VH-VL binders against Tricalbin-3 (TCB3). Designs and how they scored, part 21

Target 1, 208 residues: Tricalbin-3 (TCB3), of Saccharomyces cerevisiae (q03640r272to479)
Amino acid sequence: RVESTTWLNSFLSKFWVIYMPVLSQQVKDNVNPQLAGVAPGYGIDALAIDEFTLGSKAPTIKGIKSYTKTGKNTVEMDWSFAFTPSDVSDMTATEAREKINPKISLGVTLGKSFVSKTMPILVEDINVAGKMRIKVEFGKAFPNIKIVSLQLLEPPLIDFALKPIGGDTLGLDVMSFLPGLKSFVKNIINSNIGPMLFPPNHLDINVE
Below, E stands for the ipSAE of ESMFold2; O stands for the ipSAE of OpenDDE; V2 stands for 0.75 times the mean of E and O plus 0.25 times the DockQ between their complexes.

## First folded at step 9 (VH-VL; framework fv_iratumumab)

Design q07a (at its last look DockQ between E and O 0.04; V2 from the best seeds 0.00; counts 0 for: pae E 23.0 > 2, off the site)
Fold by OpenDDE, look of step 9:
Structure q07a (fold): chain C 208 residues (1-208), chain A 121 residues (1-121), chain B 107 residues (1-107)
Amino acid sequence: as target 1 above (208 residues)
Amino acid sequence: QVQLQQWGAGLLKPSETLSLTCAVYGGSFSGYYWSWIRQPPGKGLEWIGDINHGGSTNYNPSLKSRVTISVDTSKNQFSLKLNSVTAADTAVYYCARGQTYESYSAGMDVWGQGSLVTVSS
Amino acid sequence: DIQMTQSPTSLSASVGDRVTITCRASQGISSYLTWYQQKPEKAPKSLIYAASSLQSGVPSRFSGSGSGTDFTLTISSLQPEDFATYYCQQYNSYPHTFGQGTRLEIK
């Protein structure tokens, strides 16, 4: 069955604003310890996430495939989603003006000779697309939702750009290591998402 | 070798819509931003906007209200539409390969051949 | 918007001359600057990206320098094929903006 996505996207938009701060903190709490003491290479001595927010624009559900009841109180669906926070084509002028843009700041420590310098690198132009399986468990009072289980059906497509901002580069060629850094960041993302969301694993969110 | 080929109507009347398409050959469409630039006769270059393979766009504020850039990933093409044209929109229009997702180092390194669009009554 | 100001607007030089073109940004753009060469009725050609990186296939007589707000394009020894119009462009922030151009003519 194909379902309308309009109401779902409306709901998701509201949910996103509430959830984003939680996600932000969780990302920092979980990822920074992994980055500690690890040299990404490419002339980078250290990497940390200084700031992480995906902004106020929620992912967009592009399509829904619903399945017949898998259980007495469970519904299973496949969602196709896209996340392009810089795209304002589907927003009103007011919404676009009020939109909070993503801000992901990486602290990158570079070493050259006997000099080390930490500089900020922004993650910009985020573009994500994927397919996710959603299992909804209803509570005693239908249609109240008790648990939402999330699982990626395939590795998501993730694109972004890295932009160094400000500071003295100390003569370092900052541009030269960005491709490597991008790959490193993607690997970190996959290493965290995989165990959590890739089959047979899934993330259960208690919303009750 | 990456090449860009562009096409579209070259003669318009005021208030009509400019429509140009750019096709990418010999390289990956993904991983880059794709830009439109224009140049009025005898004048300098003006950046119009860009788009990535996912459809994320950026527009020059001076043209934002009239400009739409779209992408067709199945054809490795991206297009420019400019509504309500006037004589001021007379220019050679270029498509170009812009920045990469990997870095902001590339600039616009590959350009289309250009399309002259003339707006006249 | 970031304004890019090139200097000079035009200059005349002879083959073999050292030529320098400057570009000033109204605000800091780090090293996100590209230099283009454009010949009549042709599309621009990228020469230098990231302020100082030579584009593949571009002769070594071309060089770029600068960061922040002040940038320079240098042609160490002008060749006949170098007479053209040159543009700088910032891509630090949207909208990307060009300088007004510098026309390099034969003396």
Scores: ipSAE 0.000, ipTM 0.548, lowest interface PAE 10.5, mean pLDDT 87
Fold by ESMFold2, look of step 9:
Structure q07a (fold): chain C 208 residues (1-208), chain A 121 residues (1-121), chain B 107 residues (1-107)
Amino acid sequence: as target 1 above (208 residues)
Amino acid sequence: QVQLQQWGAGLLKPSETLSLTCAVYGGSFSGYYWSWIRQPPGKGLEWIGDINHGGSTNYNPSLKSRVTISVDTSKNQFSLKLNSVTAADTAVYYCARGQTYESYSAGMDVWGQGSLVTVSS
Amino acid sequence: DIQMTQSPTSLSASVGDRVTITCRASQGISSYLTWYQQKPEKAPKSLIYAASSLQSGVPSRFSGSGSGTDFTLTISSLQPEDFATYYCQQYNSYPHTFGQGTRLEIK
């Protein structure tokens, strides 16, 4: 059984624009300390998130599958979702002009003991897709929702492009470190979300 | 094409309350942070605080005990109140739009004309 | 609070000169820095955001660079209309703080 997603996507679109700056700051605040004092390798001496905004285009719920034969007082649903914040192919010209684009810039420090340079690398063409299981347990206290449990059913598809700015004017072999940087970034993402959401792990939110 | 117009009383006595209003024309009010900044004569700029259309505020801690920023979404306006003014509060006060397009919680890309507020000694 | 220190406090230069203004943060601010130009009796004008991204309509002679604690605004060929005071501002954390300003006089 597959349910309509129109009302969820409408809600998500409105909420996302307002809360997005807070989420963006939380990512920076949580991840930049993890990056401090860590040399990624591949000729990279330091890495930081210089700018992190996810844009005004919200994630889209593509489909919902409900499970009606679960335990008493519980509802389980699987949500298929996609996040393509740079894609305007499904927008009118007006919507595309009003869209706030994502902006993610990484500060990459390259160099040896006597010479080092920091250059920006833009993260572009973000494409995330996945499936999430939502379990709701009901209770006796208003609003009669006790716990909401979230779990990714599989590791999400995470793809993006890295665009270095000014590397060729600095005489750097930009191509030599980009594959390593991309792998490192994917590892950081999965290391942050895996302990919370990858099976058998799940995130519980106590509403009561 | 977005324009900010600001108004309010410009001459105050010590202990009075500074009150300024900024109206937003030619653009969306939602989706941005709306800021107040001041500049004492011959000195630099000081960020006072900001507010979004939902009423969520951030204040400079140096002024937080005296400052209130509020929003009237029906009129696309936001306002500044600064209590218990002294001569040190003499400055040009600016309203400004926080830069949200392509950068959330960034610098200010559209500014009001400025309002000189003088606190007599 | 993050303190922003600009250097120099003032300078004089001739039309056509390359001018460099620096801004130093008391702690790391990544690239969360905006440069402003302010002419006498006018509101500030945003020139560069995110340390290096030019604001729409800003001439290409303006450029910004830096990350972490040290930032630079460069004017590659100074024009008469560039007489102004320049401010940096960090937005990495609240409160948003400005540098003390650099007054640029065209000689």
Scores: ipSAE 0.000, ipTM 0.405, lowest interface PAE 23.0, mean pLDDT 79
ESMFold2 (binder alone), look of step 9: mean pLDDT 91; pTM 0.936

## First folded at step 11 (VH-VL; framework fv_iratumumab)

Design t1 (from n23 with heavy chain G31W; at its last look DockQ between E and O 0.06; V2 from the best seeds 0.00; counts 0 for: pae E 17.4 > 2, placed apart)
Fold by ESMFold2, look of step 11:
Structure t1 (fold): chain C 208 residues (1-208), chain A 121 residues (1-121), chain B 107 residues (1-107)
Amino acid sequence: as target 1 above (208 residues)
Amino acid sequence: QVQLQQWGAGLLKPSETLSLTCAVYGGSFSWYYWSWIRQPPGKGLEWIGSIDHSGNTNYNPSLKSRVTISVDTSKNQFSLKLNSVTAADTAVYYCARGSPDYYGYYYMDVWGQGSLVTVSS
Amino acid sequence: DIQMTQSPTSLSASVGDRVTITCRASQGISSYLTWYQQKPEKAPKSLIYAASSLQSGVPSRFSGSGSGTDFTLTISSLQPEDFATYYCQQYNSYPITFGQGTRLEIK
């Protein structure tokens, strides 16, 4: 059965304002060192995240299914979610006007004949959808939470657009390397998310 | 239920440009990779290329100098152009929806009806 | 480019037979392999994705196995509607490539 999600979405919206800046900084701080030692190829010598914010629009929980086991100190839920930070179709005019948009900019360095130039490429139209399993284990001290476990039940759908913005391309056709760049970015995302959350893996948070 | 409908000219002379369009009904356009595949009569399948909703393309290297795939998100359509055709380009051409896995790579889960394109010898 | 080689190229069988079709990749593709069925004058139909996952609406007599370079499609008890050409396809890397096909014919 699917439970009502109205309260959870209200909660997420309120707490996203606080968490989004922290998450955004953590992504930039953790991913840029990984990028520093890597050359994507196809005329691209280096890649870095120049700007990274996820915006003020929170993920939306689309459905919840709860499970129980007889005699256990655990609660298990499956959450269906969507994250479309640029989409305003589910907002009032006032909410859309007050929205802080996501901002993600990649610095792409091109090299030719001992000359290097860096140009920005924007990451736009982010769409993420998936299903997450949340498992809460309680401790002996009622109602103490011991462990919260997170797992993506299926690989999430992740899509985005790459948009070059100005800059000297050293004679390269910018559109010719975008498919390679998109594949490289997806590999970086998979390398960070897969070991943590994709089955059979899961993330445990010890609250004790 | 998603459906793909394709159309375009079926008879061409050598050196002309093949042009086909595929329209997407009953589903999201932005979550998928939109592909063209061809099959010469009595032969196997050849992937031509794909495009996402942002216009990012991947082409088969064997065709890349002659192929252009385009997308029109306002109409939920994508198109194929193949320049400078010869008799070797005679085939049934299919549009297809590429369904991504969690790493962003994809297989074709919905196919158009197919369009026979014949190039005079 | 990753070359996909199917074996056999043609196969004759009777209703009720168990048939297997093999697909080999020229380099490792993990489990990024799909099997298609194609009947004459029709578009291909996806049967199996991710090497072993059955598409919705596909009969359970179809199964897929393998990872890395060697993959197998199995039909456990052949039915009259299963006579068709079968293709494997890798989606591990560009360009996307198909096997040459296996024609399954009635004896």
Scores: ipSAE 0.000, ipTM 0.427, lowest interface PAE 17.4, mean pLDDT 80
Fold by OpenDDE, look of step 11:
Structure t1 (fold): chain C 208 residues (1-208), chain A 121 residues (1-121), chain B 107 residues (1-107)
Amino acid sequence: as target 1 above (208 residues)
Amino acid sequence: QVQLQQWGAGLLKPSETLSLTCAVYGGSFSWYYWSWIRQPPGKGLEWIGSIDHSGNTNYNPSLKSRVTISVDTSKNQFSLKLNSVTAADTAVYYCARGSPDYYGYYYMDVWGQGSLVTVSS
Amino acid sequence: DIQMTQSPTSLSASVGDRVTITCRASQGISSYLTWYQQKPEKAPKSLIYAASSLQSGVPSRFSGSGSGTDFTLTISSLQPEDFATYYCQQYNSYPITFGQGTRLEIK
């Protein structure tokens, strides 16, 4: 069955704004230690996340397919979603005006001989799309939701742009390695979400 | 396969307003930039301006005062208006899609069929 | 504005020839350069983007190279359908600008 997404998107929008500061901190705390041990190559000695927020615009659920013939006390749904924070076409004028844009700043340390410099690279024009399976297990205790399980049905499509904002690159052509850096970043993302959300794995949220 | 189809008046008098529309078929508006380019007969290409799916515009400074580009995401269309046309504005006008390269900067990969606009007294 | 200068303005060649067209930017544009092919009364067709990336569906005989200010389009073995006008275009910064074009004619 195809369900309406209007109510869900409304809920998600409100939740998103509240949750984003938590997510931002979690990303920094969890990803930076991982990055500290890995050099992306291309003359980059180190990579770190300096700033991370996905902004105030929530992902949009584009469609829901629900499955009724599931186990007892369980509901399964497939959600198609898109995250297009730069797109204001689905927003009211007020919402568009008050929108907080994503801000992701990468600290890139470039080494040349014995000299190194850290420069910021911005992540811009983020676009994500995917399909997610949502499983809800009902329980006896109020609110009668025991577990919400999340799983990606396929690797999400992720696109973004990288924009250096520093002028001094120690003579290195930063632009020349951006494609590699982009791939590296994508891999880091996948390496972090994969164990959590990619089949056969799933993220279980205990509500009780 | 993504296609761009454009239409609008091809014959104008001086001081009139040029109006062209480009429709996108087989693709999404949200992921791309949209541009207008013109080419006078027997001459090179001139970028007029671009717009993203959010309505943010960039114009060629040489035309900025006369140019308006707009987008209608509900129709998957974007339009060009050029005010106070003269004979110098006679050209084939193209709409084009801007796609991101590996760096995330946008290059034009799909073009409309072109619209000849002639300005004559 | 960034000025794009192509060389030569016109070129005569024969089928099977190796053809090279150059494009120079008045300032550094990194790798943000596109090469277009335009046939008479047709819209330009993207051949190469990001200076050296081949557009999908474009024959492998086309290649692009360069970074910064100097760029080159190469056709390894000219085919009859390759006679056209070629343009370079920078998309590093606004305003977007094109080269004046190179007309490739049959010898």
Scores: ipSAE 0.000, ipTM 0.527, lowest interface PAE 12.2, mean pLDDT 88
ESMFold2 (binder alone), look of step 11: mean pLDDT 92; pTM 0.941

Design t2 (from n23 with heavy chain S50E H53Y; at its last look DockQ between E and O 0.01; V2 from the best seeds 0.00; counts 0 for: pae E 15.6 > 2, off the site)
Fold by OpenDDE, look of step 11:
Structure t2 (fold): chain C 208 residues (1-208), chain A 121 residues (1-121), chain B 107 residues (1-107)
Amino acid sequence: as target 1 above (208 residues)
Amino acid sequence: QVQLQQWGAGLLKPSETLSLTCAVYGGSFSGYYWSWIRQPPGKGLEWIGEIDYSGNTNYNPSLKSRVTISVDTSKNQFSLKLNSVTAADTAVYYCARGSPDYYGYYYMDVWGQGSLVTVSS
Amino acid sequence: DIQMTQSPTSLSASVGDRVTITCRASQGISSYLTWYQQKPEKAPKSLIYAASSLQSGVPSRFSGSGSGTDFTLTISSLQPEDFATYYCQQYNSYPITFGQGTRLEIK
C-alpha cells in the first residue's frame, strides 16, 4: 500500500535536527581511525575528516510502501528517499534561512620531498537517493517500540563535489587528483555503509 | 545609520566576469541577509541571490551556474561574481540588506546606490 | 518559481486621487509580501512589508492589504512625490521574485 509521506517527513525533520550532532561525532570517531595510515594515492599521504555535519535539512521520503502481512508485533515498510540539502525549493524562505548547511571538511595531507602539508577540502553539492526498508518491532514497554531495523534495498546513489580551500599544494595539481579522491571517498562510504545496511545486513536500533 | 556603498567595473565584454563589491557602513553583517538585485534598463527587478553572515548562500536558479556571492566579515563587505556575461546581463546592479524579524517577515531596508554594468562587444 | 503579476502596468492619476495597485501571486505566499517604490535612477525603497505593515518613515496615506494570492497597495490621497514605479515582492519561497512593476504617472 502507498502511504502519504507528509507526516513522516515532518517527524523526520524534527528527529534529524536532534540526531545530527550525535551522528556527526559518531562518523568522526569511527571513520578517522579507519583512515589513519591509509594513503589514497595521488601524492596524498593522509586523509582525515576534520568537520562533519549533514546540516539541519532531513532526507525527504518520496514514497512509502507498507506491508500488512507481517508478524503481529512488526511493521515493515519500504521508503524511497532523497537527500538534497542544497535544494530549498520545498522550503519557505524562512525555513531556508534558518537551515544549517552541510559542512564536511576533509584534511588532505600532501607529501613531497620529506615535506608534508595538510590542506582542507570541502565536500559540497551532496546528493543522495535510495530505497530503504524500515522494520519496526513493537514491545511491551512504553513507548512500545523495541527495535527499528534499517536496511538498504539497493546501493544508494551518492554524488558530491570536492572543493579545495587554498593552501600550498607543494607543486601538485590538486584538480588532477580530485576525481581519484572522490572515488576513494565514495569507496570509504560504501565500505562503512555496506556492512551495516546492505543485504543481508541491517542496522538495528534498540529503542527499548 | 547603515549605508551600503558598492563598486566594480561598469563595462565588460561578452564572456568576461562581472565583479562587484558592496561595503556596509554603520552596521554589522550579523543577523542580516545580504542580497544582490539587478534591473535591466527600462525593466523590472530580478533577484540574483543572497548571503548571510555565516557565508550561506541562496541563488536564483536562473543564474546559479554563473553566480558566486561571497562575504568578508572582516571588511564588512560582500561581493558578486557573474561569469560568462552576455548583453542580457546589462543592468543596474544593487546590493541590499535583508532584514528578517522573529516572525519570518523580511524586507530589503537598505540599498546600495546601484552600479551600471554594460556588456558590449 | 512564484510569478507575481501586478495590475495595472501603468496608471495615470492626479494629485489627491485614491490609487489602488494590485498584485497577484501564482501560488499562496501567506503575508510574505513587500511593496517597493522606485523613482528614476534611484534604488527601490521599501514601503510596506508583511503585506500590511507600514515601514518606518512611510506616510500613512500608504496602506497594504491581502493575504494568500491577492494583495493591494493603496494610496489614499496621491501626493506629487508619489509618482513613481511600484513593485511587489514575494519572499515566501526561493527564488525571491518581483512583480513587473506599476508605473504611476501624473495625469
Scores: ipSAE 0.219, ipTM 0.680, lowest interface PAE 1.5, mean pLDDT 90
Fold by ESMFold2, look of step 11:
Structure t2 (fold): chain C 208 residues (1-208), chain A 121 residues (1-121), chain B 107 residues (1-107)
Amino acid sequence: as target 1 above (208 residues)
Amino acid sequence: QVQLQQWGAGLLKPSETLSLTCAVYGGSFSGYYWSWIRQPPGKGLEWIGEIDYSGNTNYNPSLKSRVTISVDTSKNQFSLKLNSVTAADTAVYYCARGSPDYYGYYYMDVWGQGSLVTVSS
Amino acid sequence: DIQMTQSPTSLSASVGDRVTITCRASQGISSYLTWYQQKPEKAPKSLIYAASSLQSGVPSRFSGSGSGTDFTLTISSLQPEDFATYYCQQYNSYPITFGQGTRLEIK
């Protein structure tokens, strides 16, 4: 029902304001070295994240299924979530005006040697949806939490648009490389979250 | 399809209060600014102010002492009140929806049909 | 207050012409600028938002460019329905302000 997700979403909104800048910086710091020296192909010689912020609007929990697993001090929950950082349909205009919008800009380098040119490509209309399993293991004294385990039940649905800036200046058809770039970006996202969260992997957080 | 329909008195005497109402059909009321703009005959556009559905307002400083914008969320309506009118307030008055985009830019994408308000001298 | 100055105030052109209209802000406004078209006895219609982004349903012959203080609206091949008055509007700072308008007339 709605009441449980309303409280949890309120908590997530507060937590997100504090954590979002750290997460945004960690993504940039961890991913840009992975991109160094890697050519995506399709006429692209280099790719970098120039600007990355997820914005102040938190992910929303859409539904919770809770069950007890075999094991006396554990609780398992499946969370259905969505992340639509640009959607303001559930906000007042003042809330929408005061929010920090997501901003993701990719620097795409075309050509070689001293004729190389970098073109910005904006990532817009981010829409992420998924199902996450949360396992909570309690210590001996309730409500002491010992371990929180996170796992995505399936690869999340990830959609976004790419908006190139200055598309015809190099004599290349920008439309010819966008599908390849979008696929490459999705692969980078999955290669970073898969080892932590895709089955059989999971992320354990020791709270003790 | 979102539509804005506006109404109110079109002829006023000096010192009276201008009162206009704008109703929103076919769309969400939340998540947008709701704005009033006026255009004196043969002249350009002047922003009067805006309100969100929680009642937070922003007004043009040139009109702030005389203007009140309010909202009735139960009816999907917002209104303009301008006190102590003079002939200088003669204009076509428009209501409009301000829509934000991915980069936080706001543009007025849906406008009402306009209401000519004449203040006799 | 940020003053928006359009140039020219009016102009005459023929169907098929390329037309440019400029808008200058008294202070930097980044890309927080919209362009509107207004036909006689009708409300303004949004053409361009964020200085260069085309509003849905607006013909591709319209384009916008600029950032900071200098902005342009371009109509690449003028059509009969494009004869109207055009306004720029900044949204960088309150109060929201419009340019004085550019009236585009048929020759």
Scores: ipSAE 0.000, ipTM 0.458, lowest interface PAE 15.6, mean pLDDT 81
ESMFold2 (binder alone), look of step 11: mean pLDDT 93; pTM 0.945

Design t3 (from n23 with heavy chain G31W H53Y N56D, light chain S30R; at its last look DockQ between E and O 0.13; V2 from the best seeds 0.00; counts 0 for: pae E 16.4 > 2, off the site)
Fold by OpenDDE, look of step 11:
Structure t3 (fold): chain C 208 residues (1-208), chain A 121 residues (1-121), chain B 107 residues (1-107)
Amino acid sequence: as target 1 above (208 residues)
Amino acid sequence: QVQLQQWGAGLLKPSETLSLTCAVYGGSFSWYYWSWIRQPPGKGLEWIGSIDYSGDTNYNPSLKSRVTISVDTSKNQFSLKLNSVTAADTAVYYCARGSPDYYGYYYMDVWGQGSLVTVSS
Amino acid sequence: DIQMTQSPTSLSASVGDRVTITCRASQGIRSYLTWYQQKPEKAPKSLIYAASSLQSGVPSRFSGSGSGTDFTLTISSLQPEDFATYYCQQYNSYPITFGQGTRLEIK
């Protein structure tokens, strides 16, 4: 069954703004240790996340497919979602004006010798789309939702642009490294979300 | 260790309906796709269709009009029905589990033992 | 539909040989390719998935490479148990399709 997404998007929008600061800190705390000591190559010695926020615009649920024949005390749905922070076509004028844009800054350290420099690279034009399976397990305690399980049904489509904003390049052509860096970043993203959300794995949120 | 065991009639006459069942042992039925594949004698592999635990199906267009794949989650089983069989449907039929790769796309990692189905007049 | 074409159709080799089998897709399938090994009267066995990822329990002499449309399965040093038919399969999009197979025989 195809369900309306209006109420869900409203909820998600409100939740998103509240949760974003937490997510931002979690990303930095969890990803930077993983990046420590790992070089993406292409003349890049180190990579770190300096700033991370996805902004105030929440992902949009584009469609919901619900299943009626599910397990005991469970509901299952497939959500199609898109995240395009730069798109304001679905926003009011006020919302667009007050929108906080994503800000993701990567610290890129160049140079493998005794001399190294770190320069910031911004992540821009973020575009994500995917399909997620949502499973809700009902419990006895109010509000009778015990567990919400999340799983990606397919690898999400992730696109973004990288933009250097300054720094000493040590004479290196940073632009020539960006495709490789982009690929590396995507791999890092996938390597982190994969164990959490890719089948057969899933993320369980305990609500009870 | 996950095992797939399949069964069903092996000899059919033309115009009859092929019916096979695959049971999953030693693993979860959820979070996976389940597929049927066939192989005519001495020939290659042909994907018939897939189903997830919720009953969402995908069929090969070449067989879509004749194929029905169903799932019984209570028994950890899924089945194949192929209507109006002809000699061209003679093949070894395999059930298989679709597992996700690192990127979440599904490949078939566990296979049943295969069932020979012969269509003969 | 995406057509998968293997080369060669048949190959004769000796134990210890380096063997290479190629698979070409009619359109881009990214890295969503699986290599299977099938022995007579047995079900196919997955060897490589995601074009280059070795299936658990598969000997390291097997390797896969490629992306987009051109893929390669390599057996670095052929063992007696490796004589079989090999298939590539794309799982990028429906319908799922297989190569026609490569029969690896003893020279």
Scores: ipSAE 0.000, ipTM 0.536, lowest interface PAE 13.0, mean pLDDT 88
Fold by ESMFold2, look of step 11:
Structure t3 (fold): chain C 208 residues (1-208), chain A 121 residues (1-121), chain B 107 residues (1-107)
Amino acid sequence: as target 1 above (208 residues)
Amino acid sequence: QVQLQQWGAGLLKPSETLSLTCAVYGGSFSWYYWSWIRQPPGKGLEWIGSIDYSGDTNYNPSLKSRVTISVDTSKNQFSLKLNSVTAADTAVYYCARGSPDYYGYYYMDVWGQGSLVTVSS
Amino acid sequence: DIQMTQSPTSLSASVGDRVTITCRASQGIRSYLTWYQQKPEKAPKSLIYAASSLQSGVPSRFSGSGSGTDFTLTISSLQPEDFATYYCQQYNSYPITFGQGTRLEIK
């Protein structure tokens, strides 16, 4: 079964205003230690997240398939979702004007010469799409929620553009390392998400 | 940490019914496949069958005519019955949690302590 | 039924050795293969799932590789606690089947 998503997207939009700053800070706080002391290669000595804000536009639930077992204390749903925080094509002019834009900048340190130089690289045009399974286990008095289980049906599609700032002034061929940097960033994302959500892994949240 | 505790009779005569129960502690019951595996002394492992939360079963064809696996969701327990046992059924029987990927395929990530079942001659 | 055949059946090695155990499936199983370790009188312990993914809490000296029909478990530097019997298991198709086991003994 496919379910209407209008009410859920309305809820998610309101929740996202509160959650987005927390998530953005957690990403920066958790990922930068992983990057410390590790060189990505491709002529890059160090990488750090300088700025990380996902913006005020929430992910959108595109479709829900629900699986309800008769006489059981569980409900299963598959959510198709998209996250395009920079896209304003589905917004009014007022909504687009009041939107907090995403801003993600990476500090790339190049230490080949006498002094290390840090160049900002912007992450733009973020496009994430995926399918997530939500399993809800209810307590004794239905519909009290006991446990919520989350799993990605498949690795999400993750795409973005890298825009180097001032690459020409550093005297380096920035185009030679961008494909490698993009692959490295995707690997960091998957390495953080996979242990929690990629099959056979799943995340259980005990609400009770 | 999830724990599996199993119990049941360990000494049977030929033609009797083997009956084992496994209780699940410290985790969700509804996501996983609950499995029975046996190992004859000094030999390898044989999958007997599995059951999910809804009572849907899958059995090894070699045992299907004699085996029944059941679940009691109010107690977070599942059980094995194996009818008409012979000496060939002497083995250590394990309950195990089958951890599925999202596509429904699974491997056994948590095991019970094992129960030796001996069928006398 | 998919038959899982392990090689060797038994193997002697010393602490510090690199050990490789193989498992061959009678049909393609993609990457739906798990490796287990079992010590005498104890339940099996999952080491590797999905052919190459390390189970939580398993030392990094264990690794798995392969896809399709041919799979390997490698222990890069044997420790005293690694002497055990190792089983592979496919979960691509019912019935779930195990290899016959590989007994790893101290030389």
Scores: ipSAE 0.000, ipTM 0.426, lowest interface PAE 16.4, mean pLDDT 80
ESMFold2 (binder alone), look of step 11: mean pLDDT 91; pTM 0.938

